# VH-VL binders against Probable transcription termination protein NusA (nusA), part 11

Target 1, 139 residues: Probable transcription termination protein NusA (nusA), of Halococcus morrhuae (Micrococcus morrhuae) (p15738)
Amino acid sequence: MRVTLSDTALRHIALFEDVTGASAVDCLVDDDRVCFLVATGEMSDAIGPDGTTVEQVEERLDKRVSLVENADTAELFVANALAPAVVHNVTISENASTVAYAEVDRADTGVAIGRDGETIETARRLAERQFDIDDIELA
Key: E = the ipSAE of ESMFold2; O = the ipSAE of OpenDDE; V2 = 0.75 times the mean of E and O plus 0.25 times the DockQ between their complexes.

## First folded at step 1 (VH-VL)

Design r4 (framework fv_roledumab)
Fold by ESMFold2-Fast, scan of step 1:
Structure r4 (fold): chain C 139 residues (1-139), chain A 122 residues (1-122), chain B 107 residues (1-107)
Amino acid sequence: as target 1 above (139 residues)
Amino acid sequence: QVQLVESGGGVVQPGRSLRLSCTASGFTFSSYGMHWVRQAPAKGLEWVATIWYDGSNKQYADSVKGRFTFSRDNSQDTLYLQLNSLRPEDTAVYYCARVKYYGSGSYYFDYWGQGTMVTVSS
Amino acid sequence: AIRMTQSPSSFSASTGDRVTITCRASQGISSYVAWYQQKSGKAPKFLIYAASTLQSGVPSRFSGSGSGTDFTLTINSLQSEDFATYYCQQYYSYPRTFGQGTRVEIT
């Protein structure tokens, strides 16, 4: 309810759910990729054996597809959104703005950021949409 | 079907070198990080090295730093481990393993090769 | 480095038994624990990640639990194909470390 989905996003979700059998809670549509926020506990269905199911979604959409697993808490959500980076801890600070501080393994800072900043940017967008988190800062 | 096939093991004297290879098939190799794990005869598992999906980050166990070099060729779906200055304590079966990473942000070894035996003996 | 200590080193068990293997980390590692099964002469097989999440295709008689420093792997109603060595592994930080293994032997 906090999120308005475009007609394009709704069609992508319908395709995703048809192909994977998993549910998507949210969908970000960009020029070069689509990101699905997968319902908690349904990530393995979305990925499929050896990633073959998510690859079928990519083929049908003719775009790169990324997946983020949803979570019931903001802390776990942020850790999931920074996958595959190892996240040691997430602290939510509620001052003038709501900021998530993610303690990422030192070796994984680049992974948390992602190619061209894709991972951290997607994480920030989804965290704002789902948990009203204004920013994610990496430690 | 995911397959990882190691090769390049053998019997070698201390101080010599070997190059291990791991050929991947049945998945998009360039999207996955890879690990090397070894197991000495009648001993447990020991992590040796990690390389990220794009080759940009590499981690090594302290016992092999400066002696072993990890690399990958995503165009050929092949992983390499160069073993230099081999010691008797490096005697082990060497496994390559794939890292599954989605969702929880974790790195765990979801598929393993059959292993290749390296014996360092005088 | 985070040390992973498994106990016991071996189990003698019969088909139908319940077997519990313990793994203790030298520091808090949240739920970043995986479990592997290794049969004689074969490569390890992945069973569990995030301390309690069972890999697809792994029989439901396997379960994991724990958080922080103490973790357990339980095999309910042991089957003949379960006689193997089991390893825990932390992936909280580098270097990645394994427990020393627990051998489940037939009585």
Scores: ipSAE 0.000, ipTM 0.500, lowest interface PAE 12.8, mean pLDDT 84

Design r5 (framework fv_roledumab)
Fold by ESMFold2-Fast, scan of step 1:
Structure r5 (fold): chain C 139 residues (1-139), chain A 118 residues (1-118), chain B 107 residues (1-107)
Amino acid sequence: as target 1 above (139 residues)
Amino acid sequence: QVQLVESGGGVVQPGRSLRLSCTASGFTFSSYGMHWVRQAPAKGLEWVATIWYDGSNKQYADSVKGRFTFSRDNSQDTLYLQLNSLRPEDTAVYYCARGSYRYYMDVWGQGTMVTVSS
Amino acid sequence: AIRMTQSPSSFSASTGDRVTITCRASQGISSYVAWYQQKSGKAPKFLIYAASTLQSGVPSRFSGSGSGTDFTLTINSLQSEDFATYYCQQYYSYPRTFGQGTRVEIT
């Protein structure tokens, strides 16, 4: 995937990496929040003890910060992006468009969607950028 | 056109000071971290310092800590490197460079020569 | 500090040759390596980032590969304008460090 990072995204990644010691592969910048795609295996470094490290990033940006852990496969990526929802299975369908179908535990449907649809919208944006997935549907 | 232009180099005696400047044009200067990199005659590249986009965080090579001070004026699109207590081993061409994604160096100035000679 | 070691230190090659420059990091640095070209008397020119991503405008005969500790820069069909010194640089952690450079002489 050819990912283009804005000047603002590059600045945010530099700050994130300075504060956390973790690497960010991608960054989505919105008016009230920033989402970092964290390198595989580095999520605990990014979060820090009791969430204090990610809290430092939020303080410095004066915005809410969300984190998504990267993955080597589209299926694991989608499951990670919907965390902490329990995802039983992800299937990728390639036809006229590429759609990921995520089988989420029924009790966690609201968690997968997130506040005002934020979690699933962020997952869709990152999945398109990283894996050329056109949509994510909850099965 | 994206450009970085260094100035302020010259010949000085050991123990003296110089102030280097780097003027940026053609991009949103305040959105980028910046670097200073030097190259001694017939030697390779050596990273000197990095400054974040807002000037709040700075990193320095151990060889220059306490002697060099990096600053920026985003309203003037200008970087400054104050070189104090200069030593013969500081003799080098000094380049400013623009930081991009984790601060690799995608745009470079032409450099300014600093010679420290007794 | 992370040491970056290039080999060879210098290389003499003919136009049309495929040349490979290697760069070894003293510890794992993922893919956080950039490559630069420097011609005599000139500032360095950015070629590659993230070990393998070619900067727009750089000829396709240049390519990079590697991850972890071992990285390579390849020029698939050497041209006369490729006479230069090439540097690798890690941007995984501070301090930022460069390799010592590889001088390519075209003969």
Scores: ipSAE 0.005, ipTM 0.506, lowest interface PAE 16.3, mean pLDDT 86

Design r6 (framework fv_roledumab)
Fold by ESMFold2-Fast, scan of step 1:
Structure r6 (fold): chain C 139 residues (1-139), chain A 122 residues (1-122), chain B 107 residues (1-107)
Amino acid sequence: as target 1 above (139 residues)
Amino acid sequence: QVQLVESGGGVVQPGRSLRLSCTASGFTFSSYGMHWVRQAPAKGLEWVATIWYDGSNKQYADSVKGRFTFSRDNSQDTLYLQLNSLRPEDTAVYYCARDFRYYDSSGYFDYWGQGTMVTVSS
Amino acid sequence: AIRMTQSPSSFSASTGDRVTITCRASQGISSYVAWYQQKSGKAPKFLIYAASTLQSGVPSRFSGSGSGTDFTLTINSLQSEDFATYYCQQYYSYPRTFGQGTRVEIT
């Protein structure tokens, strides 16, 4: 489709699928971390019992690994990408830009944003790649 | 309207410490993440540190990690940067800057203070 | 860390000229680029984010473009107050990194 995967991303996906048995549909590679977009319904396989399977992926890549579960709709995808924050609603607005407004429980704002902004920034990057969403705003 | 005023800079010898402050006015300080960015004489901009709107998350540039501590007091609309074990390479104008987004992190900066000069020399 | 390289480091232009400044990322960063203007002895001023979105209050003669690794800032019909150093910044990942700056001198 519109997403092009680098050789590095493709090799990381191959390793991820070999270790976990789950499928990854996208992969973001950064200096110190890798994020896998996990096929819908395969998240528990990717994590493994007590997180042991994803930890094995981290060991082999020598990087932190984060996982986001894919979804069939932009709204559900945005909610998944902000997990484990409680998301009450997601509204997509299309004017000059396409913006997703995520109504996050107030107690979970920090969870949605993540350490160093990593969760919200990863969500924004994946939303652009997968759904042509230009931005995610916390409402 | 929106104002950020830095203070606390000065001239110190290597190994000493300074505490920088940034006082915010004209906006709801507790709703914005804040950043420190520095600029050495005749050089470009270097991001130093970020702190979340509620102070829960902080990140530091590798060059200052373990030496600098970022904090905020939302009741006083004030930002602090504690500079420890200062090195000549830390000589720079230090700017505080506001994150673009409410209750969120964009990591780019819509308002900047005037800066405060830190000079580390023997 | 993502390295941001600006080209050129400095150049001169006349009032009324159209000026283009280039910024290149060491890896793909989609449209996650901001631009700043800094006048001598002053704090930086925010101009553009998302590669092309102009901040409210910034003159329309400024525009940005690009995606992936190559980005440009254009100033149409240069004014005397545009004498400044311009910086690009990526916000695709931490640590946040700036280009080294491009100084524009009006002749």
Scores: ipSAE 0.013, ipTM 0.664, lowest interface PAE 8.3, mean pLDDT 88

Design r7 (framework fv_roledumab)
Fold by ESMFold2-Fast, scan of step 1:
Structure r7 (fold): chain C 139 residues (1-139), chain A 118 residues (1-118), chain B 107 residues (1-107)
Amino acid sequence: as target 1 above (139 residues)
Amino acid sequence: QVQLVESGGGVVQPGRSLRLSCTASGFTFSSYGMHWVRQAPAKGLEWVATIWYDGSNKQYADSVKGRFTFSRDNSQDTLYLQLNSLRPEDTAVYYCARPRYSYAFDIWGQGTMVTVSS
Amino acid sequence: AIRMTQSPSSFSASTGDRVTITCRASQGISSYVAWYQQKSGKAPKFLIYAASTLQSGVPSRFSGSGSGTDFTLTINSLQSEDFATYYCQQYYSYPRTFGQGTRVEIT
């Protein structure tokens, strides 16, 4: 019951770790972008000074790169995945399905959704892979 | 409560057209790509088409390419599948389904029946 | 397109039985396999993703295993509500493809 990585994802992780020195726990590969789930505490290494390190990863992959920092709890994970939106609280509801309700600051709803919905979509994919969360709803 | 509800199915003769609809509720529809999957009577599941969350990219199964058109209206939380030049082998229950991107289909509608017969 | 082949196509079982359904992909798909349960007259129900991860709310008697090309769904102690048709599906690449289904019938 662990996440399994494709050959493409493993190659991307190897490149990411070589460039950044940070560890990636998971990797989502899409046609135009790659998202790395960065090991807890290693986010600043992955980003680098003024974002220069993550920009090098983008250049090497010729794709847009996004980063999400891993966390040990579902609540903190969801908040991290919606960064940089201000998240006041996260409540996990378990019934027929497991839904995370993220109380996002009203001014940051657009930030939590992201350009073309990319942030919330990525957050949902990662939350399901890592914590079996079926959906994230913005409260 | 997350739900998908299909409508628009019916009985038509070969060569005719139908438009199927799927209305979403209980989740942020505009944040998801969506799919159509069909099932012929007493047969298995067949993927039909996908549409990105913003409608900008679409993919179709080879069997329906050029005949079916997928669209969406995010302001109404609704999907549309236009079925043109229908053939007897298009007879099936049509489901709309929600993916979680790299995942399979976690939420399905109840389906709507399309029967193409002479 | 990646072809998914299930075996057996159908079989009969009794409550309490251990049931195993297999699914083979025509090429390596890592663990990008999902399993569904479909009861007569109903839409499919999502059971398993990533080959082995149970969807929230699915009973623990269900389990999945495998990677690469060979995958299995196991129901440890079959219950009356488990008589249904089961489908595997790859989500490694487009087009998404399903196995032909395995029908589990009461003896």
Scores: ipSAE 0.005, ipTM 0.515, lowest interface PAE 14.0, mean pLDDT 86

Design r8 (framework fv_roledumab)
Fold by ESMFold2-Fast, scan of step 1:
Structure r8 (fold): chain C 139 residues (1-139), chain A 118 residues (1-118), chain B 107 residues (1-107)
Amino acid sequence: as target 1 above (139 residues)
Amino acid sequence: QVQLVESGGGVVQPGRSLRLSCTASGFTFSRYGMHWVRQAPAKGLEWVATISYDGSNKQYADSVKGRFTFSRDNSQDTLYLQLNSLRPEDTAVYYCARDRWYYGLDYWGQGTMVTVSS
Amino acid sequence: AIRMTQSPSSFSASTGDRVTITCRASQGISSYVAWYQQKSGKAPKFLIYAASTLQSGVPSRFSGSGSGTDFTLTINSLQSEDFATYYCQQYYSYPLTFGQGTRVEIT
């Protein structure tokens, strides 16, 4: 998938990769936070022992940092983007638009939405950029 | 260096209560979900409960629902597990463990022993 | 609840041996399996997640495989520090469940 990265995003990715040793496939930069899409299988390196590595990234950027692990399929990608919510299933419906329906554990609906909707909104942005998914709905 | 340290275990009679604590250090506690897992003497691991990073969501094993309450204080980097109406079958070492988001439990404390006997 | 069944429950091995432990889920759980090592008197140690991904710092002699219902943990050349009890765990759905454990003892 082709994604456009700003100069700021590219600089953030360079710092992230230097600090963590993990690769970032994408980066969303907001005023108060940065989200990195971490290469499949490299989340352990990005988080680091006891979360110390991702904390160093936050300190260097002076912003909140969130991580989403990349995936080869749209279904797994959506489940990863809603972590740490427990996602039982994801189905993709393709009609006039492409919508992902995520079956989130009943107790985790709030976690999947996130504070002020930030988790699900970030998931929607990443899903559009990576898989051309127009929307994510919680089933 | 990162640590999870449990405390509050002890020997109690059936029907009594205990409060377990787990103090976390060396990582941003408020970003991680946490679990309690127990292990009865000479038995395997049994998941007890989970709490989300902000405390808004909790899950409990059926065997402890209504008796155990999980909570966290992110300002103090501390977990609490309130054990009420204890039964002999609750006898176990209780571990707190960090959730690695959707991967499993990546760091564990040393455990604290709870013995319920008459 | 999803039942996780390990086999064997215990076995004896020598350093240098190849050790294989099997874990079977009562229903399909994709790759949502983790493996743990527990030494006598100690807390479990995280070894593998997503069925086959090795945790950073875990020796390469450990490997995991499988998807769906059948999963395997392999230790290619057993070292003295590997004598322990090993547990599989599913994190596909609540309640989270562990296998009953496999104890690897020295011959």
Scores: ipSAE 0.000, ipTM 0.505, lowest interface PAE 16.1, mean pLDDT 86

Design r9 (framework fv_roledumab)
Fold by ESMFold2-Fast, scan of step 1:
Structure r9 (fold): chain C 139 residues (1-139), chain A 122 residues (1-122), chain B 107 residues (1-107)
Amino acid sequence: as target 1 above (139 residues)
Amino acid sequence: QVQLVESGGGVVQPGRSLRLSCTASGFTFSRYGMHWVRQAPAKGLEWVATISYDGSNKQYADSVKGRFTFSRDNSQDTLYLQLNSLRPEDTAVYYCARGGLRYFDWLYFDYWGQGTMVTVSS
Amino acid sequence: AIRMTQSPSSFSASTGDRVTITCRASQGISSYVAWYQQKSGKAPKFLIYAASTLQSGVPSRFSGSGSGTDFTLTINSLQSEDFATYYCQQYYSYPLTFGQGTRVEIT
């Protein structure tokens, strides 16, 4: 309800659900990639053995696919969105704006940011859509 | 089945050039990042270069930067590695390898060709 | 550059043995480690990615573990086809780097 999905996103979700058997609650569609927000507890079904299931989704869509596991709390959601980076803690500050501060393992800052900032950018977009978080900052 | 077939190796004098090629089959080539990895006789593996699925991003090992050029032709399912100003220390088997297709990264090598031998000697 | 150091460099084992190979990164690399097997005169074969995820078709006697800087490849009940050189590789950052290799020889 909070999130409106484009016609393209809805078609992508339908394909994702048909291939994986997992449910997607959100979908970000870019020119060369698609990110699915996977229902809590269904991540292993979405990935499949050796990642073969998500590879099938990529082949069918002819785009790179990334997955983020959904969560019921903003803190766990942010940690999930930065996976596979190890996140020790997430604190949410709600003053003039809502900012999530993620304490990532020192070795994993690059992983949390991702290539060309892709991981942190995707995390910020999803956190805004799902939890009205204005920004994510790495502590 | 995924197959990668290298060609273009040979024996050359220092300072000369070679062009290696790698022909891919059994998968949608245009969706995968590709890599070159080499192995000198009786030595370990050494990463040489990486090219993204569309050719827009290329990375090279410092030892070959400025001398080697990586390219791909997605219409022909073929990779090319142009080796210029070859040195004796470039002597190695050169492997073409496919990047993994995973939700977080692709910079590991899930399928390898059989390799082509480049020997640089006087 | 991130240095990957394997130990031991070589060792002898017998079929049925449980074999462990360690790989240490010079800095934290989360779980961005892959493992490869190379038999004499052959191209490397992919075994594991993300430190512990086994590639489809690789026997279940192979397993990987570790995070941060210390990683291990284990072969439970070594088979005759497992005598080979094993390499770890980090893919956390450029330049991509491999360990020096561990040679598993028949006793």
Scores: ipSAE 0.000, ipTM 0.523, lowest interface PAE 12.8, mean pLDDT 86

## First folded at step 2 (VH-VL; framework fv_remtolumab_arm2)

Design a1 (from m8 with heavy chain D59N; at its last look DockQ between E and O 0.05; V2 from the best seeds 0.00; counts 0 for: pae E 11.2 > 2, placed apart)
Fold by ESMFold2, look of step 2:
Order: C-alpha cells, then sequence, then structure tokens
Structure a1 (fold): chain C 139 residues (1-139), chain A 118 residues (1-118), chain B 107 residues (1-107)
C-alpha cells in the first residue's frame, strides 16, 4: 500500500498538511493542477468552511487543487475518486487486466468524466497507484 | 524540543577535506530534510545541498556538484556534509537546518566555522 | 536554477518607520518563498513562511505578501532590535536558493 512519492509531491503534501491540518496519502502533480489523496475522514478539514481552506492551498501552490478521499477497499476507492458523481456499484474484474466497472447515475456521467476527462483520468491514475487497477469503465 | 547540534570548528589546509556533523534530537528525523547552508565572512547565505533521510537522496547546488557529499544516518539521527578540494574561498560558517519538504528552515544548528589557510 | 534578487541592498532607518524589503524571482515560484532574519554571529531565524504565513513567536509587526515572482516583507514600526540582515529563500524547485540579503541598520 506504500506509494513512492516524488520530491515535488512530498513538497506539496507538506504544504497541504500545514495549511489544512489534514493528512495526504498521495499527491498527483500536473502542470496546471495538483490532486491530493486525503486520509479517510479528513475531507472536511481539507475543504474548510465554504471551501476556504482548500482555496488557501490553491493560492499557495498557484495551481488548481482537487481532493479525493482515501478508502480501504478498491470498490469504495473508485467511488470516492469519481465523487461527487453518484456511484451505485463498482465491480472489479480480474482477467488479463484488472478493470473497475463503475455504475454511475446517468445524470452524473458528465460529472464522473469531468471537463476534458480530468476526473476520470485522475481516478484512473490514483486507482493504478493505490490498487494496481489498470482501468476504470463507466458502464 | 527540536535541536540541531553541529561538530566543532575546523582549521584545514588547502586541498584537504572537511566533514561536519549535525545531530538532530527531539523530533522525527527520517522525513525531514536536512539542508546545508554556508556563509563566508561578510557575505550572504548559500544553499549547498540537502538530504531527506528516508529517501536517501541528496541534492546539491550546481556550484558544489562533485565536491560535496551529504549523507544521513537514521540510527544516530545525524547528517553529514563533506566538502573536498578546499580553498581559501571555502572559509565560512557552515550551518545545518531542518525543513519539512520546503516549508522553510525552522530549526538551525549553531554553525561550524571552517577556516582554510596554509 | 531560480535566481532571487532583493531590494534594497542596504537600508538605514529611524525607529518606528515602516520598512519594505522586496524579493523578485526569475520565474514564478507560487508561494514557496520564505523570509529569514539574521543577527550578527547567529544563525538565521525563520520569520515568514509560504510568502505570508506568520510564525509563532515572531512579532506581529512583521508581515509578508506577494506570489509568483514579486514578494514583499514589511516591518510596520521598526524597533531597534530589528536591525540585521533579511534573506528571502525559495523552496519551489531544487536547488533551493537564497536572495543576496538586505541589511537593515538603525539610524
Amino acid sequence: as target 1 above (139 residues)
Amino acid sequence: EVQLVQSGAEVKKPGSSVKVSCKASGGTFSRYAIGWVRQAPGQGLEWMGGIIPILGRANYAQKFQGRVTITADESTTTAYMELSGLTSDDTAVYYCARDYYGSGFDYWGQGTTVTVSS
Amino acid sequence: EIVLTQSPDFQSVTPKEKVTITCRASQSIGSYLHWYQQKPDQPPKLLIKYASQSISGVPSRFSGSGSGTDFTLTINGLEAEDAGTYYCHQSYSLPWTFGPGTKVDIK
């Protein structure tokens, strides 16, 4: 379950933890954005009242920030990574590759994908890193 | 209380090496970066490099690449900086300092004066 | 590597005046800029972290502002004990670098 963190990711985690008081388990760093995998039960601390705490992190990093809540099972993890989309069920298939099939509420398919696919791509990256899941399908 | 205690002053001849120790106490050692910063007489602060003990990786300012070796020993909570090929330009006070992944150097050692003279 | 410059190099100030010290980075560093005060024969002391975040035990007359490439340290009402040299430091990208320092003396 231990994930290797780059020097840049560790730097961002330290800032995140100092500003929010929440713990981060993982961090994805892109040119324009950063995604933190927040310890289970600590999302409210990370977000803060009306999102003001996470906005402070964004100001400090000068990048967009997204948050995903960690989970102990692959199924719950995938559902959390697609939040705020409503996920009815997740099934893990282990054949030639490991694929998570997420049943997303039809009204939320666009939310689960995100603008330009950002949400689904972030979910795929985290699921691969944390649970060795090769892909996520919305079906 | 977190403390960083450095080894004592050194007088060295040109061309030799110096190794300065920095013992940390009162906190978590393995995840904190230990950086080395020097200050020549009457001059500013110059970052030489640092190490994050749990990662085992040292990074160096380009000016010192090839001359400096920074290491850490988790069992003794001690970081080391070795500078080789000393010249009079290396006469300075050498500090170790702690930070949490770029959050700023919050604790500093007392400094180690290194004097290079023939 | 990221170059930091500071202005002014030297400033002689009467007590109770406002002191402004600027730091400019050669590229955007977000808020990964820290300020230190150094008095003679002492190690530096962390004053402000992440451009504007206060440090416990540092007098409230010290404040920081800025982001990106332009940063300012402000002393609102200089006291005699504030004489010393002030450095900015970036931790955005390795290798970490310091500004050249600003010496503040009391008139």
Scores: ipSAE 0.006, ipTM 0.592, lowest interface PAE 11.2, mean pLDDT 88
Fold by OpenDDE, look of step 2:
Structure a1 (fold): chain C 139 residues (1-139), chain A 118 residues (1-118), chain B 107 residues (1-107)
Amino acid sequence: as target 1 above (139 residues)
Amino acid sequence: EVQLVQSGAEVKKPGSSVKVSCKASGGTFSRYAIGWVRQAPGQGLEWMGGIIPILGRANYAQKFQGRVTITADESTTTAYMELSGLTSDDTAVYYCARDYYGSGFDYWGQGTTVTVSS
Amino acid sequence: EIVLTQSPDFQSVTPKEKVTITCRASQSIGSYLHWYQQKPDQPPKLLIKYASQSISGVPSRFSGSGSGTDFTLTINGLEAEDAGTYYCHQSYSLPWTFGPGTKVDIK
């Protein structure tokens, strides 16, 4: 799904691509953090050796940066968005609303949620934009 | 300001069940989790389980699986904890508390004393 | 489940002294560790979240540090009102668990 990007998002993506050489297909900008949806297969370039590349992005933006790798399927997308939590299975339910149920390893529940829910909320925002998923629930 | 107000003290017989309510006010209810934590006399805190109202699904500690039921009513912004098969070991103060995605319990109810005695 | 331990179990402290309480997790929990204070006949009160983040309304003399398996709560200059029991809590994995508590008395 093609999403219309704001001017702010476009500026951030331009900087990200300039620093990392990786492509970003989406960008969520908040007050204190930015999330880039990295093109499939380009996550290693975005991170760089020992995280040095993404750290450069953080320094230039003066914000915390998180990365999510894009995927072709909704199931894999949700799993990638909840990384580094181990996701065993993702089921998409399509009724009155479209809900993704992610089976997360119990040991990684907190990781999937993230600090102050940042990971799960970011996943929900991206999933809505990219796959018309109305909600993500941890199963 | 956010407040959690719990139902009153309960005295129960062994084998019976107890249902404690927790009314939330002064804030949003849907995406916050309501957790239940109990404390036996002179003992520490024990997490029993929790629920995110908008999701309608509860998580439980294994110790209480099959014996505890946690529910939430979004229309009344009230959470409930029902514990069945009560024994004297269930005598404790039961707290409800609000949590935002595992960031810690920032608001607590006043506690509900449940006494189980023959 | 993840088991939390605390040290010491109890300590009696003179006002204005520094108090240090440790919490250890049976496995790495990153920064998903929170601290509470509980006074008699009161519910617990959140003091520190995510190992080191301050809570609005909590005195600055309270601070937290650590990551992985070892965490520390520090009270820089104990006040009389700080008497109570302190608990650590992990939200890294289900089931959530609490430490056994550390009781702090005032001399």
Scores: ipSAE 0.026, ipTM 0.685, lowest interface PAE 4.7, mean pLDDT 93
ESMFold2 (binder alone), look of step 2: mean pLDDT 94; pTM 0.954

